# Ledger of designs, part 14: VH-VL binders against Rho GTPase-activating protein 11A (ARHGAP11A)

Target 1, 191 residues: Rho GTPase-activating protein 11A (ARHGAP11A), of Homo sapiens (Human) (q6p4f7r49to239)
Amino acid sequence: VPFNALPHSAVPEYGHIPSFLVDACTSLEDHIHTEGLFRKSGSVIRLKALKNKVDHGEGCLSSAPPCDIAGLLKQFFRELPEPILPADLHEALLKAQQLGTEEKNKATLLLSCLLADHTVHVLRYFFNFLRNVSLRSSENKMDSSNLAVIFAPNLLQTSEGHEKMSSNTEKKLRLQAAVVQTLIDYASDIG
Below, E stands for the ipSAE of ESMFold2; O stands for the ipSAE of OpenDDE; V2 stands for 0.75 times the mean of E and O plus 0.25 times the DockQ between their complexes.

## First folded at step 7 (VH-VL; framework fv_rosmantuzumab)

Design f1 (from e1 with heavy chain S54Y, light chain D34S; at its last look DockQ between E and O 0.79; V2 from the best seeds 0.00; counts 0 for: pae E 2.002 > 2)
Fold by OpenDDE, look of step 7:
Structure f1 (fold): chain C 191 residues (1-191), chain A 123 residues (1-123), chain B 111 residues (1-111)
Amino acid sequence: as target 1 above (191 residues)
Amino acid sequence: QVQLVQSGAEVKKPGASVKVSCKASGYTFTSYYIHWVRQAPGQGLEWIGYINPYGGDTSYNQKFKNRVTMTRDTSTSTAYMELSRLRSEDTAVYYCAREYYDSSGYYDAFDIWGQGTTLTVSS
Amino acid sequence: DIQMTQSPSSLSASVGDRVTITCKASQSVDYEGSSYLNWYQQKPGKAPKLLIYAASSLQSGVPSRFSGSGSGTDFTLTISPVQAEDFATYYCQQSYSTPLTFGAGTKLELK
């Protein structure tokens, strides 16, 4: 299903956000302190069941374990027809990560201005959520770096699981994670 | 000690119903899924279904979907499995089991088992 | 349904031996880098006991002589060295899709 064809909710200060994303993040808000949030593997069978219910408009996320919801979120981004971070920006984003810290941040955020408005809204919403999660890292052990490693493959839809591991592959993965980390840390400045 | 204690053996006639109880102790009952598994004499293990920590969500093996009902009582830390329209083929030991989870996540693995309840269905 | 095929159905071993039991799933049970495959031990008249979860993670309290490996469709449980108390029936179980399914079991007997 195309991104724009999904049900959307109006969220103050963010705009129109996919309803699932809003519901999932809202449900997880009470569980931000959970150790290993997004790192923990959820139940695959429950994840499948949840996805099915969500696809049919059933409100079932509130009763699901956080790790299952988290898994569903990762799957959501991974299964988009196109990566939420457009492929045409990947090279530039990765190059930006090789700059000095200040320049890296500025370049990354500048590149985010090339994103479509609706994408900016969604990313700002989601990355602010992740930032909130990262701010609780003393409890949940999920700082922005950890979250970035987890979400980079899902947001950029990389072929991590299909490529032979090499030094170049490792470098690419590291740079991809760096992109996501920067976006988490500066979520409010996206777009 | 963490344990699940099940109700006693049952003898039923075909067409009847049975309700097996599974009382939990030694842990937070409302933090764990409960699964039910049965084992016919001399046979392997067959998954029946699961119920979530608060009883608001269940999943049944389609083989039993129309005959099985899982519930749980948080006040007594007890899970129940009811099987109706019993057949001779339902003769088995029925187990309740706690679904394991740790810092790495859920894998639908069962770390704590009840002692089993023997059900005999015969004319 | 995912079918789980264990081999062998039975085997004999001596204390001190290295034993390998295999489990093959009719389809992959991997998801996001994890294998949803568990191993249990069952002794006569007793409930199953969890040994390994997520294909290779050793359950707390289980001796290190038990180990699990594999991914995708092919999995292995290894017992080395076999101890007297290890003679039992072993089951693999997939948790990738409902219904959850078990292998038919492998009975480890004393030679």
Scores: ipSAE 0.529, ipTM 0.823, lowest interface PAE 1.0, mean pLDDT 93
Fold by ESMFold2, look of step 7:
Formats: structure tokens, C-alpha cells, sequence
Structure f1 (fold): chain C 191 residues (1-191), chain A 123 residues (1-123), chain B 111 residues (1-111)
């Protein structure tokens, strides 16, 4: 399903956000203390069932296990027809992370100014949620570095998806995670 | 200490219905999905479906979709499976089973099984 | 539906032997780096007992002589060394897609 064709909810301070994203993040906030949130696998058969129910407009997330909701949220971004972070920006974002420590964050945030306003609203909403998760890392064990590693393949997709692990591929994965970590740590400054 | 205790053996005629109970103890009933699996005499295992005891949502094997209903009563920590329009091929042992998970997630394996409920459907 | 083909249907072994049972899925049962394939032991008149989950993870309390391996569509349960209490029927089960499906079983008999 195209991102803009999804139902939206009005969220104070953020604007119009896909209703699924609001429902998933809101449901997970009640379980933000869950150890290994986003790292633990959800049930693959339940993820498929939940996705089907959500696609048919059923309100099923409030009763679902946190790890299933988290898995569905990862799947949401991974399976968008277009990545939420435009593919045209991916290489520039990676290059920004090769700069010096202070410069890499500023360059990454400046590149986010090229995003459409609607995309900026959604990214601010989602990355602020991830930042809130990271602030509870003493309980859930998921700091921004951990979350970045998990979400990078879901947000910064590659053509083949099953690349052989090499030293160059490992560097690319590390840079992708660094992009996502910057967006988590500076969520309010996106766009 | 963790256990699932099922209701006793049933004998039914074709066309009738049966309702099997599965009472959980020793753990938080609403935190684990319950699956139902059957085994005809001398045969292998066949999955029927699952229920989330927390919200009551279900998923059924299509083979049984029009004949099976799974419910639960959270106040008694009991899951139920009702099978209607019984046929002689429904003769089997029916098991309830609890999902397993570890610190790395869910794999939909079943670590705790009920003792089984024998159903005989005889014309 | 994912068909699970289990081989052999029966097998004779002596105590001390190494036994290998195979299970082939009609489709890959891998998801996000894990294989959704489980192994159970069942003795007559008893409920199945979980041995292995996620293809290779040993369930708590199961002896280390049981091991699982494989990925994608091809999986193996190995028992080494076979002991007297291991004579039973063994089932693989995929948990990648509903309906969850089991292999037809492998009966391990004393030679």
C-alpha cells in the first residue's frame, strides 16, 4: 500500500500521521519498558495475521503482544513501495556520516531539509517515538545505537537485500546505522 | 507446575458438536497463545488453530474454519474448542498447547501440552 | 499450505548409534535470519514433547545428544548417542505460515 493512500490521524504537534503508525506507537508506549523491544522477534504467523487485520481496518493492536506490534512496525517501513527516506538521498546520507563528529550530524540534518513536508512530519513523529524508547534503555536495554542497527535495514533498503558480507558491506551497514542513530538522537531537528 | 488440564473423553454421533476445555495453571494465562492440535488414531499431528486469551482473537486452519470455534474464560483461565458437524474422521485425540518463547523471541513452538482429550465419533 | 516431508518413515537403531532424521519443507521457512522449524518427540499415549525450536535451539531440559541443523527447506534432527528412552516417534513442524504443519513422523525403533 502507497504511504499517502493510507488512512491518517491528526496528531497534535506533528500533523497528519498514518493511523497505523499512531496506533502502533501508542500501543507500544504502554510497553516501553519491555526488555529487548524491537530486538526480539515477534511470531511470524501472527505478524501475517495482524497485517491482514490492519489492512482490513480492524483495531487489533491493543491486544497484541508488544514484540508482534514492534515486528509489524518494522515490516511497515520495510515494505513501503517507496522508502520513507527517499532512495535519492541514501548515498548523500552515508557520505554525511563520513565527516567529522560534529559535521556529520549537521550535514545529516541539513539533508533532511530536502524532504517533503508530509514526510518530515511522519519522520519527526516516528523518530521521536524511537528517541523516547532509547531514553528508557536502562529498563528496555534498547539505546539509540541498538535501535539504529535494527531500523537501518528497514529504512535504508538495498536492491539485493542478501548481499554477501564483506568489509565494504560491513562499512555500509555501519554508516546506515549511523544515519538512523543521528535521526533518533536529533529527532526534533529533522527537516 | 505449569500445566494444561483438559476435559475428559467424549463419544459423539455424526452431526453433533463437542466442546473441549483446557484449564491453565502455574502461569499467567493471558500472556500466552493457546493452540489446538489433533491426532487421529495411528496418524500424525494436525494443527486446528490458535486463540489469544487476552483479547480472544483467533486464527483457524481453513480445513476447520466453518466448524471450529475457539473461546476462553479469563476468570477461570480456561480455553475452549468447539467442533461442530462432527464426522467419523474427526475421531482423534485433541490437544491444547501453549506457545513457547525465549529471550530472542517467538517461534510458535509448543512447550506445554495438555494430556489430550479423546473424541470418538461413531455412527 | 507448506508440506513437510519427513524421511525416513521408520528407522531401526541400537543403543549407542547415531541417528539422523530429515525434514524437507515445500517452501523456505526462514524469516529474518531464523528458521521456523521445530522438532517434537512423542511416545505412545503421550502428548508430544518439544526438543528443538528455531531449527537448532535446544529446549531447556532436553539432553544435548539431541541436535538440530539446517535452514531454508532442508532440516535434520540428529540423536547421538541413541539411548533406550529415545525410541519414539519424531515430528518436525513448520511455524512460518498458517496452517502450521507437521511432518508425517519418523518412528525410531530398537533393532
Amino acid sequence: as target 1 above (191 residues)
Amino acid sequence: QVQLVQSGAEVKKPGASVKVSCKASGYTFTSYYIHWVRQAPGQGLEWIGYINPYGGDTSYNQKFKNRVTMTRDTSTSTAYMELSRLRSEDTAVYYCAREYYDSSGYYDAFDIWGQGTTLTVSS
Amino acid sequence: DIQMTQSPSSLSASVGDRVTITCKASQSVDYEGSSYLNWYQQKPGKAPKLLIYAASSLQSGVPSRFSGSGSGTDFTLTISPVQAEDFATYYCQQSYSTPLTFGAGTKLELK
Scores: ipSAE 0.545, ipTM 0.806, lowest interface PAE 2.0, mean pLDDT 89
ESMFold2 (binder alone), look of step 7: mean pLDDT 93; pTM 0.951

Design f2 (from e1 with light chain T98I; at its last look DockQ between E and O 0.56; V2 from the best seeds 0.00; counts 0 for: pae E 2.3 > 2)
Fold by ESMFold2, look of step 7:
Structure f2 (fold): chain C 191 residues (1-191), chain A 123 residues (1-123), chain B 111 residues (1-111)
Amino acid sequence: as target 1 above (191 residues)
Amino acid sequence: QVQLVQSGAEVKKPGASVKVSCKASGYTFTSYYIHWVRQAPGQGLEWIGYINPSGGDTSYNQKFKNRVTMTRDTSTSTAYMELSRLRSEDTAVYYCAREYYDSSGYYDAFDIWGQGTTLTVSS
Amino acid sequence: DIQMTQSPSSLSASVGDRVTITCKASQSVDYEGDSYLNWYQQKPGKAPKLLIYAASSLQSGVPSRFSGSGSGTDFTLTISPVQAEDFATYYCQQSYSIPLTFGAGTKLELK
């Protein structure tokens, strides 16, 4: 299901955000000090059970372990029919990260101006949440670089999951993480 | 000391029900899932299901075809497993077990086991 | 259901030997870079004891002579050198899919 067809909640300062994202992020904020949040694996059998319950509208996130909610959040972006970062912008975003230090950030944020308004609101909401996680890195050990490495495969999805690792593939993965890190660090400037 | 202590041995007739208890101590009961596993005499291990003590959510092995119910009482830190419409092949030792996690996450491995509850189903 | 096939079903060894037990899953038990496979030791009349989780991670308090390896569908528990206290039954267990399933066990006996 496309993200704009999902149930939405009105969130002050951000607008209409998919209700699942609001529920997951607010539940994780109660546990933002958890060491290794997003890095630690949740239970794969519970992740599958939680997804089924959420898809059928059952309330289950308030009692779920933080790492299970985190896993479900990663899966949400990975399984969207169309990536929330439009696929036709991915190559330009990678090229922007090959520029000089100040130029790379500005170019990445300028490319985000090509996004539809609703997409901008959702990305600001989500990346501001990730920025908040990174600001507690002294406790949770998850800085923006770590979060970027974890979320890049979930946000910049491809069929390349079976592709053999090469030096070119490793460079692409580093650039993808750099894109996501810029979006985390400059979350308020997206769009 | 972290431990799970189970209720004592049971002898039942076919068609009856049994309810086995598993009392946790030495850790925060609601922070860890409890699984139930059984072992028939001289045989291997069979997973029955789990319960999240925090919210009471359960997941069951469908082999038991709605004959199993898992509950908990958070005020006594006790998990329960009830098996109904007992058959002779339900004769086994029943274990409760706590899930394990490490610095990299959860793997649904069981680091703490109860001592086991022997159930004999005999006509 | 994921079937777990252990080999051999029983094994005789002397103290000091190297022993290898295999476990084969009917489908991959890997998820996001982790293998959801665990190993237990069980002595008669006692509850199982966790040895290895996540295919190769040694549980606290378990001697380093135990090691696990493998990924996907093929997994190995190695005991080297075998000690007198290691004569027991060993089970693999997958935690990738419900129902969680165990291998039929491998009984390690004194030669």
Scores: ipSAE 0.495, ipTM 0.788, lowest interface PAE 2.3, mean pLDDT 87
Fold by OpenDDE, look of step 7:
Structure f2 (fold): chain C 191 residues (1-191), chain A 123 residues (1-123), chain B 111 residues (1-111)
Amino acid sequence: as target 1 above (191 residues)
Amino acid sequence: QVQLVQSGAEVKKPGASVKVSCKASGYTFTSYYIHWVRQAPGQGLEWIGYINPSGGDTSYNQKFKNRVTMTRDTSTSTAYMELSRLRSEDTAVYYCAREYYDSSGYYDAFDIWGQGTTLTVSS
Amino acid sequence: DIQMTQSPSSLSASVGDRVTITCKASQSVDYEGDSYLNWYQQKPGKAPKLLIYAASSLQSGVPSRFSGSGSGTDFTLTISPVQAEDFATYYCQQSYSIPLTFGAGTKLELK
C-alpha cells in the first residue's frame, strides 16, 4: 500500500500522520521504559495476526504486547513501497556522517530539508518518539545509538542483512546507523 | 516456586467432552500466554493452541476443527482447555505450558510445563 | 504447515562424547535476523524441558554443554560432553507460523 494511501490522523504540531504510527507509538508510550524495547521482533505469529487486524481496521494494538507492537513498527517501515529515507539521499547522508561532529549534524539536517513535507512530518513524529525512548535509556538500555542500529535497515530498506559481511559492508552499516542516530538526537530539527 | 499444576487423569467415551485445568502459581498469571500441547502414547508433541494473558484472544490448531476451547480464570489463576467430540485418537497426555517471556519480549517457547493430564478415550 | 525433520531418530553415545542432533524445517523460520526455533529435552514420564530458544539462546539454568546453532531451515543441537543425565528424547520446535510444530524427536541412549 502506498504511503499516502494509508489512513492518516491529524496530530497537533506534526500534521497528518499515518494512523497506524500514531496508534502504535501511543500504545508504546506507556512501555518506553521496557528494557530492550525494539531489540527483538516479538512473536512472529502474533505479528502476522496483528498486521491482518490492522489492515482490516481493527483496533487491536492497545491489548497487544509491547514487543509485538514494536516489531510491527519495524515491519511497517520496512514494507513501505519506498524507503521513508529516500534512496536518492542515501549517498549524501552517508557522506555527511564522515564529517566532523558539528558539520555532520548540520549537513544531515540540511539534507533532511530535501525531503517532502509529508515525509518530514512523519519522520519528525516518529523520531521524536524514538528520542523519548532514548531518553529513558537508563531504564530500557536503548539509547539513540542502539535504536539507530535497529531501525537503520528498516528506514533505509537496505539488503545488508543478506550480504556477506565485509569491511566495506560494516562501514556502510555503521554510517547508516549514524544517520539514524543523528536524526533521533535532533528529531525536532528535521526538515 | 513457579509451577503449573494440572487436573487429574480422565477417562472418557467417544463423543464426550473433557475439560482439563491448569493452575498457575509463583508468578503473575495475567502476564503470560498459556499454550496447550499433547502427546499420544509413544509419539511426539502436538501443539493444540494458545490463550493470551487476558483470555480475550486464542489461536487453535485447525486440526481440531473447532473442538477445542481455551479459557482462563484470573481469580483462581487457572487456565482451562476443553476438548469436545472426543475420539480414540485423542488419547494422550495433555500439557499446559507457559510461554517464555523476558524483559525484551515474548518468545513462542515454553519454559514452564504442567505435569500433564492423561486422557484415555475408549468405548 | 511447517514440517520439522529431525535426524537421527535415535542415537547411542557414551558419557563424555560429543553429540549432534539436526533439525530441518520445510521452510525458513527466520524473521528479521532471528531464528524462531527452540529445543526441548524430555525424559520418560516427564514434561518437556526448554533447553534452547531462538536457535542459540541458552535457557536459564541449562548447562553450557548444550548449545544451539543454525539459521533458515537447518539447525543443530550439540551436547558436549554428554553427561549421564542427558540421556533423553530431544525435540525441535518452530515458532515462525501457526500451527506451531515439533520435530518427531531424537532419542539419545546410553551406548
Scores: ipSAE 0.697, ipTM 0.861, lowest interface PAE 0.7, mean pLDDT 93
ESMFold2 (binder alone), look of step 7: mean pLDDT 92; pTM 0.947

Design f3 (from e1 with light chain S97D; at its last look DockQ between E and O 0.52; V2 from the best seeds 0.00; counts 0 for: pae E 2.05 > 2)
Fold by OpenDDE, look of step 7:
Structure f3 (fold): chain C 191 residues (1-191), chain A 123 residues (1-123), chain B 111 residues (1-111)
Amino acid sequence: as target 1 above (191 residues)
Amino acid sequence: QVQLVQSGAEVKKPGASVKVSCKASGYTFTSYYIHWVRQAPGQGLEWIGYINPSGGDTSYNQKFKNRVTMTRDTSTSTAYMELSRLRSEDTAVYYCAREYYDSSGYYDAFDIWGQGTTLTVSS
Amino acid sequence: DIQMTQSPSSLSASVGDRVTITCKASQSVDYEGDSYLNWYQQKPGKAPKLLIYAASSLQSGVPSRFSGSGSGTDFTLTISPVQAEDFATYYCQQSYDTPLTFGAGTKLELK
């Protein structure tokens, strides 16, 4: 299903956000202190069941375990027709990560200005949520670096699982994670 | 001590119903999924279904979907499985089991088991 | 349904031996880099006991002589060295899809 064809909710200060994303993040808000949140995918069986219910408009996330909701969020981004971070920006984003810290942050955020407005709204909403999770890292052990490693493949939709691990592959993965980490840390400045 | 204690052995006739209980103790009952698994004499294990912590969501093996009902009573920390229209093939030991849960999430693995309830269905 | 095939159905070993049990799924049980495969031990007249979850994670309280490996469709449970209390029936179980399914079991007997 195309991103724009999904049901959307009006969220103050963010704009129109996919309703699923809003519901999922809202549900997880009370559980952001959970150790290892997003590290595991939870129950695959329940993920499938939840996805089916969501696709049919059933409000079932409130009763689902946090790990299942977390897994569903990762799947949501991974299964978009196109990566939420568009492929045409990947090379530039990765190159930006090889700059000095200050220049890296500025370049990454400038590149985010090339994103469509709607995409910016969604990313700002989601990365602010992840930032909130990272701020609880003393409890949940999920800092922005950990979260970035987890979400980079889902947001960039890279074929990590199918490529043979090489030094170049490892470097690419690190750079991808760095991109996501920067966006988490500076979520409010995206776009 | 964390444990599940099941009700006693049952003898039923074909066509009858049976309701097996599973009482939990030593842990937060409302935090864990409960699964049911049966084992026919000398046979392997067969998954029947699960019920979520609140009792509002169930998933049944399609083989039993029209005959099985799982419920929970939070006040007594007890889970129930009812199987109707019993057949001779339903003769088995029935187990309740807690789904494993760690700090990072749930796994459809069973770390705590009841002692089992023997059901004999015979004419 | 996902079919779980265990091999061998039975084997004999002596205390101190290295034992390997295999489990093959009819389709992959991997999801996002994790394998949804568990191993249980069952002794006569007793409920199964969880040994390994997520293909290779050792359940708390289980001796380190038990180990699990594998991914995709092929999994292995290893017991080394076998102890007297390890003679039992072992089952693999997939948790990738409903219905949850078990292997037929492998009976480990004393030689």
Scores: ipSAE 0.812, ipTM 0.910, lowest interface PAE 0.6, mean pLDDT 93
Fold by ESMFold2, look of step 7:
Structure f3 (fold): chain C 191 residues (1-191), chain A 123 residues (1-123), chain B 111 residues (1-111)
Amino acid sequence: as target 1 above (191 residues)
Amino acid sequence: QVQLVQSGAEVKKPGASVKVSCKASGYTFTSYYIHWVRQAPGQGLEWIGYINPSGGDTSYNQKFKNRVTMTRDTSTSTAYMELSRLRSEDTAVYYCAREYYDSSGYYDAFDIWGQGTTLTVSS
Amino acid sequence: DIQMTQSPSSLSASVGDRVTITCKASQSVDYEGDSYLNWYQQKPGKAPKLLIYAASSLQSGVPSRFSGSGSGTDFTLTISPVQAEDFATYYCQQSYDTPLTFGAGTKLELK
């Protein structure tokens, strides 16, 4: 289902955010010190069970292991019918990251101004959460670079063509991670 | 030190119920899922289900659904499995087992097992 | 349900032999680059003991003569060299989907 059709919660200072996202991020904040959060695999059988409960509107995240919630959060973005970062902006975002240091960050954030207000609210909420995780990297070992590598394929995936060059694939992956890292590091400036 | 200790052997008649206990020690009980597995005499292993001791969520093998209930008491670090409407084919050794994880994640392998509880169902 | 076909059902070996036990799943048990396949040893009257998890990862305290390999649907447990204490029954188990299922077991006996 599209993210606009999901149940939403009103969140002070952020607006209307999908309730699943609020519940997942809130639950993970209680466990933000967890070493390897988002990197460690959760249980695949429990992830399936948890997804089923969430799909039926059950509030079940508070007792779930942090790595299971983290896995479900990654899956949420990966499996949206349309990427939360609109696919028609992906190429421009990658090109922005090929600019000089000051210019790449500014260009990336300026491109975020093209997003619909609702999308901006969701992205600010989520990327501020990831920034909070990265600020605890001394405990959880998950800095913004690590989080960016993990989340880039979940946020910037589009349908691939049949032909890919190995060196171009590596460059594209690095640029995708760079986009996500900028959004984490400058989360308050999105939109 | 880390161990699961189960309740003693049971003899039951068909139609009765049994409740097996599994007491954990040496680790944080609510941090690990508990699974139940049985083994009929001379047979292989059969998964019954699991419980999350934190919150009480369960998942049951459909073969046992409506006859099995798993519960826990976090104050005593004890998991329970109750099997109702017993039949002679429920004669087996019943094990509780703790989920395993390492630095790379969870794989739902069982690293710590109870000693087993023998259930005999006979008329 | 995922069916786990384990072979052989029994096997005789001498101390010092190399033994290979096969486990085939009715569908892939891989998820995000990991294989959700575990191996256990069980001696009569005892609970099973975890040997291998994630297809090839050796559990702490298990001798290095035990090794696991495979991915997707096809997995093997290898014992080399077999020792006197290794005569037991061995089970594979998938943890990809519920119900969790075990192979029927392979009994390793002294020749």
Scores: ipSAE 0.538, ipTM 0.792, lowest interface PAE 2.0, mean pLDDT 88
ESMFold2 (binder alone), look of step 7: mean pLDDT 92; pTM 0.950

Design f4 (from e2 with heavy chain S54Y D57E; at its last look DockQ between E and O 0.73; V2 from the best seeds 0.00; counts 0 for: pae E 3.2 > 2)
Fold by OpenDDE, look of step 7:
Structure f4 (fold): chain C 191 residues (1-191), chain A 123 residues (1-123), chain B 111 residues (1-111)
Amino acid sequence: as target 1 above (191 residues)
Amino acid sequence: QVQLVQSGAEVKKPGASVKVSCKASGYTFTSYYIHWVRQAPGQGLEWIGYINPYGGETSYNQKFKNRVTMTRDTSTSTAYMELSRLRSEDTAVYYCAREGYYGSGWYDAFDIWGQGTTLTVSS
Amino acid sequence: DIQMTQSPSSLSASVGDRVTITCKASQSVDYEGDSYLNWYQQKPGKAPKLLIYAASSLQSGVPSRFSGSGSGTDFTLTISPVQAEDFATYYCQQSYSTPLTFGAGTKLELK
């Protein structure tokens, strides 16, 4: 389903956000202290069941285990027709990560200004949520680096994870994760 | 200790219904999914379905979809499986099983089992 | 439905032997780097006992002589060295899709 075709909710300070993201993140808010949140996908059969219910507009996330909701969030981004981080920005984003720390952050955020307004709103909402998760890393062991590694393939929709690992492939994955980590750490400055 | 204790053996006629109970102890009942699996004499294992920790969601094997009902009572930490319109082919040992949790991972692996309830369906 | 095929259906071994049981799924049971395949042991008149989850993770309390390997459609349970208490029936189970399905079982007998 196209991103813009999904049901949206009006969220103060963020704008119009896909209702699923709002519901999922809201449901997970009370569970962000869970160790290894997002690290595992949860039950595949329940993910499928949850997805089906969500697709039919059933409110079922409040009664679902956190790990299942987490898995569904990853799947949501992965299954978008196009990566939420547009492919045309990937090269520039990756290059930005090879700069010094200050320049890296600045360049990454400047590149985010090239995103569509709606995309910016969604990303700010979601990455702010991930930032909140990372702030509880002493408990959940999921700092922004760990979360970045998990979400980079889902947000960039790259196939490198399924390819034979090489030095270049590993470097690319590392840079992709770095992009996502920067966006998590500076979520409020996106766009 | 963590355990599941099931109700006793049942003998039913074809067309009747049976309701098997599974009482949990030693752990937080409302934190784990309960699955039901049966095993016909001398045969393998057959998954019947599951019920979520809160008792509001179920998933049934299509083979039993219109005949099986799973419920749970939080106050007594007991799960129930009811099978209606019994047939001779339903003769089996019925197990309840807890789905294990592994550090934010779920693999629908059953780490705790009841002792089983023998159901005999005969004329 | 995903069919699980175990081989062999039965085998004989002596204490101290290395035993390998194979489970083949009709389709891949992998998801996001994990294999949703579990192994159980069952003795006569008893409920099954979980041995391995996620293809290769040893269940707590299970002896290290049990190990699981494989991914995709092909999985293996290895017992080495076999002990007297290991003679039982073993089942693989996929949890990738409903209905959850089990292999037909492999009976390990004392030679």
Scores: ipSAE 0.680, ipTM 0.866, lowest interface PAE 0.7, mean pLDDT 93
Fold by ESMFold2, look of step 7:
Structure f4 (fold): chain C 191 residues (1-191), chain A 123 residues (1-123), chain B 111 residues (1-111)
Amino acid sequence: as target 1 above (191 residues)
Amino acid sequence: QVQLVQSGAEVKKPGASVKVSCKASGYTFTSYYIHWVRQAPGQGLEWIGYINPYGGETSYNQKFKNRVTMTRDTSTSTAYMELSRLRSEDTAVYYCAREGYYGSGWYDAFDIWGQGTTLTVSS
Amino acid sequence: DIQMTQSPSSLSASVGDRVTITCKASQSVDYEGDSYLNWYQQKPGKAPKLLIYAASSLQSGVPSRFSGSGSGTDFTLTISPVQAEDFATYYCQQSYSTPLTFGAGTKLELK
């Protein structure tokens, strides 16, 4: 079953957030010093077992290794039935990152104002969590640029399948990471 | 020195149970999953299951699901595997093994193995 | 269950030779750009010893004459040059799905 069928919790200052996301981010905050958090892979067989437990409503994240929780977080966004950043905004978000330095950040944040309120709440919650991770990069080695590269394919995945690597494909990947980095760096300004 | 030390050889009759211990030392016991693997005489390796020593969660090969129980005692850094309703074909060396974490993640590769516990099941 | 087919089942070699052992999985063992395929060495009466994890990554303390390659379903362990201490049985193991499964083994013998 998709992760978006999970129950929601009301979180002060953020609104209604999927309970899984709150539980995962809260558990990872206790381990924010972990070197390579999100870069180091979790166990694929344990991640499958964790996903099965979460899909059946079991609270099991507090005992799971941080890299397994991190892997499940990446999977949560990748496997949503619809991307949390709506596909109809992807082209505009990429175009925004081709503007001048100050204009690209403003345009990206203005495009986030087109999102539904529920989506804004989830994005602000999650990107503020990633911002907090990046602020500890001297310890965990995960700055906002690194996190953006990791999360871009999970948040901006296209269904177009196998594309040949070209200079335009490489540019698209760099722009996708730039979108995500802007959202991390300006997380409180989303929506 | 990181090591896993297992209990000694066992001889059992068909229908009995056996409980094998695996004591960890030299590392934080609750941070690494423990797997159990067996090897019948002259045969290859067969995975039995794993335990998360932190919370006690287990996953078993369905072949053994109704006959195997894995537990641990965090105060003694010891994992246990109990196999019930023994048959002659359960005669094997039983290993405990730790999942390693190096490089870019967890790959469920076993970097530290116990010395093995020989189980003989005979009338 | 994912079946792991190793070949050859046995192999004779001299010290100094290059040896190649293959392992084929019945389905892909790749996840998120990593191959969940590991290699072990086992000598008689001893526990297995990890050589290679994630298809191609050398375990700490393992000599560089051991190397792994491949992805998806097809994997190779290479030993070059073979040394006297390398005569043993070698196993591949997938860690993509439960139950974890091993190949049947390849016995490397002195010619």
Scores: ipSAE 0.408, ipTM 0.760, lowest interface PAE 3.2, mean pLDDT 87
ESMFold2 (binder alone), look of step 7: mean pLDDT 93; pTM 0.958

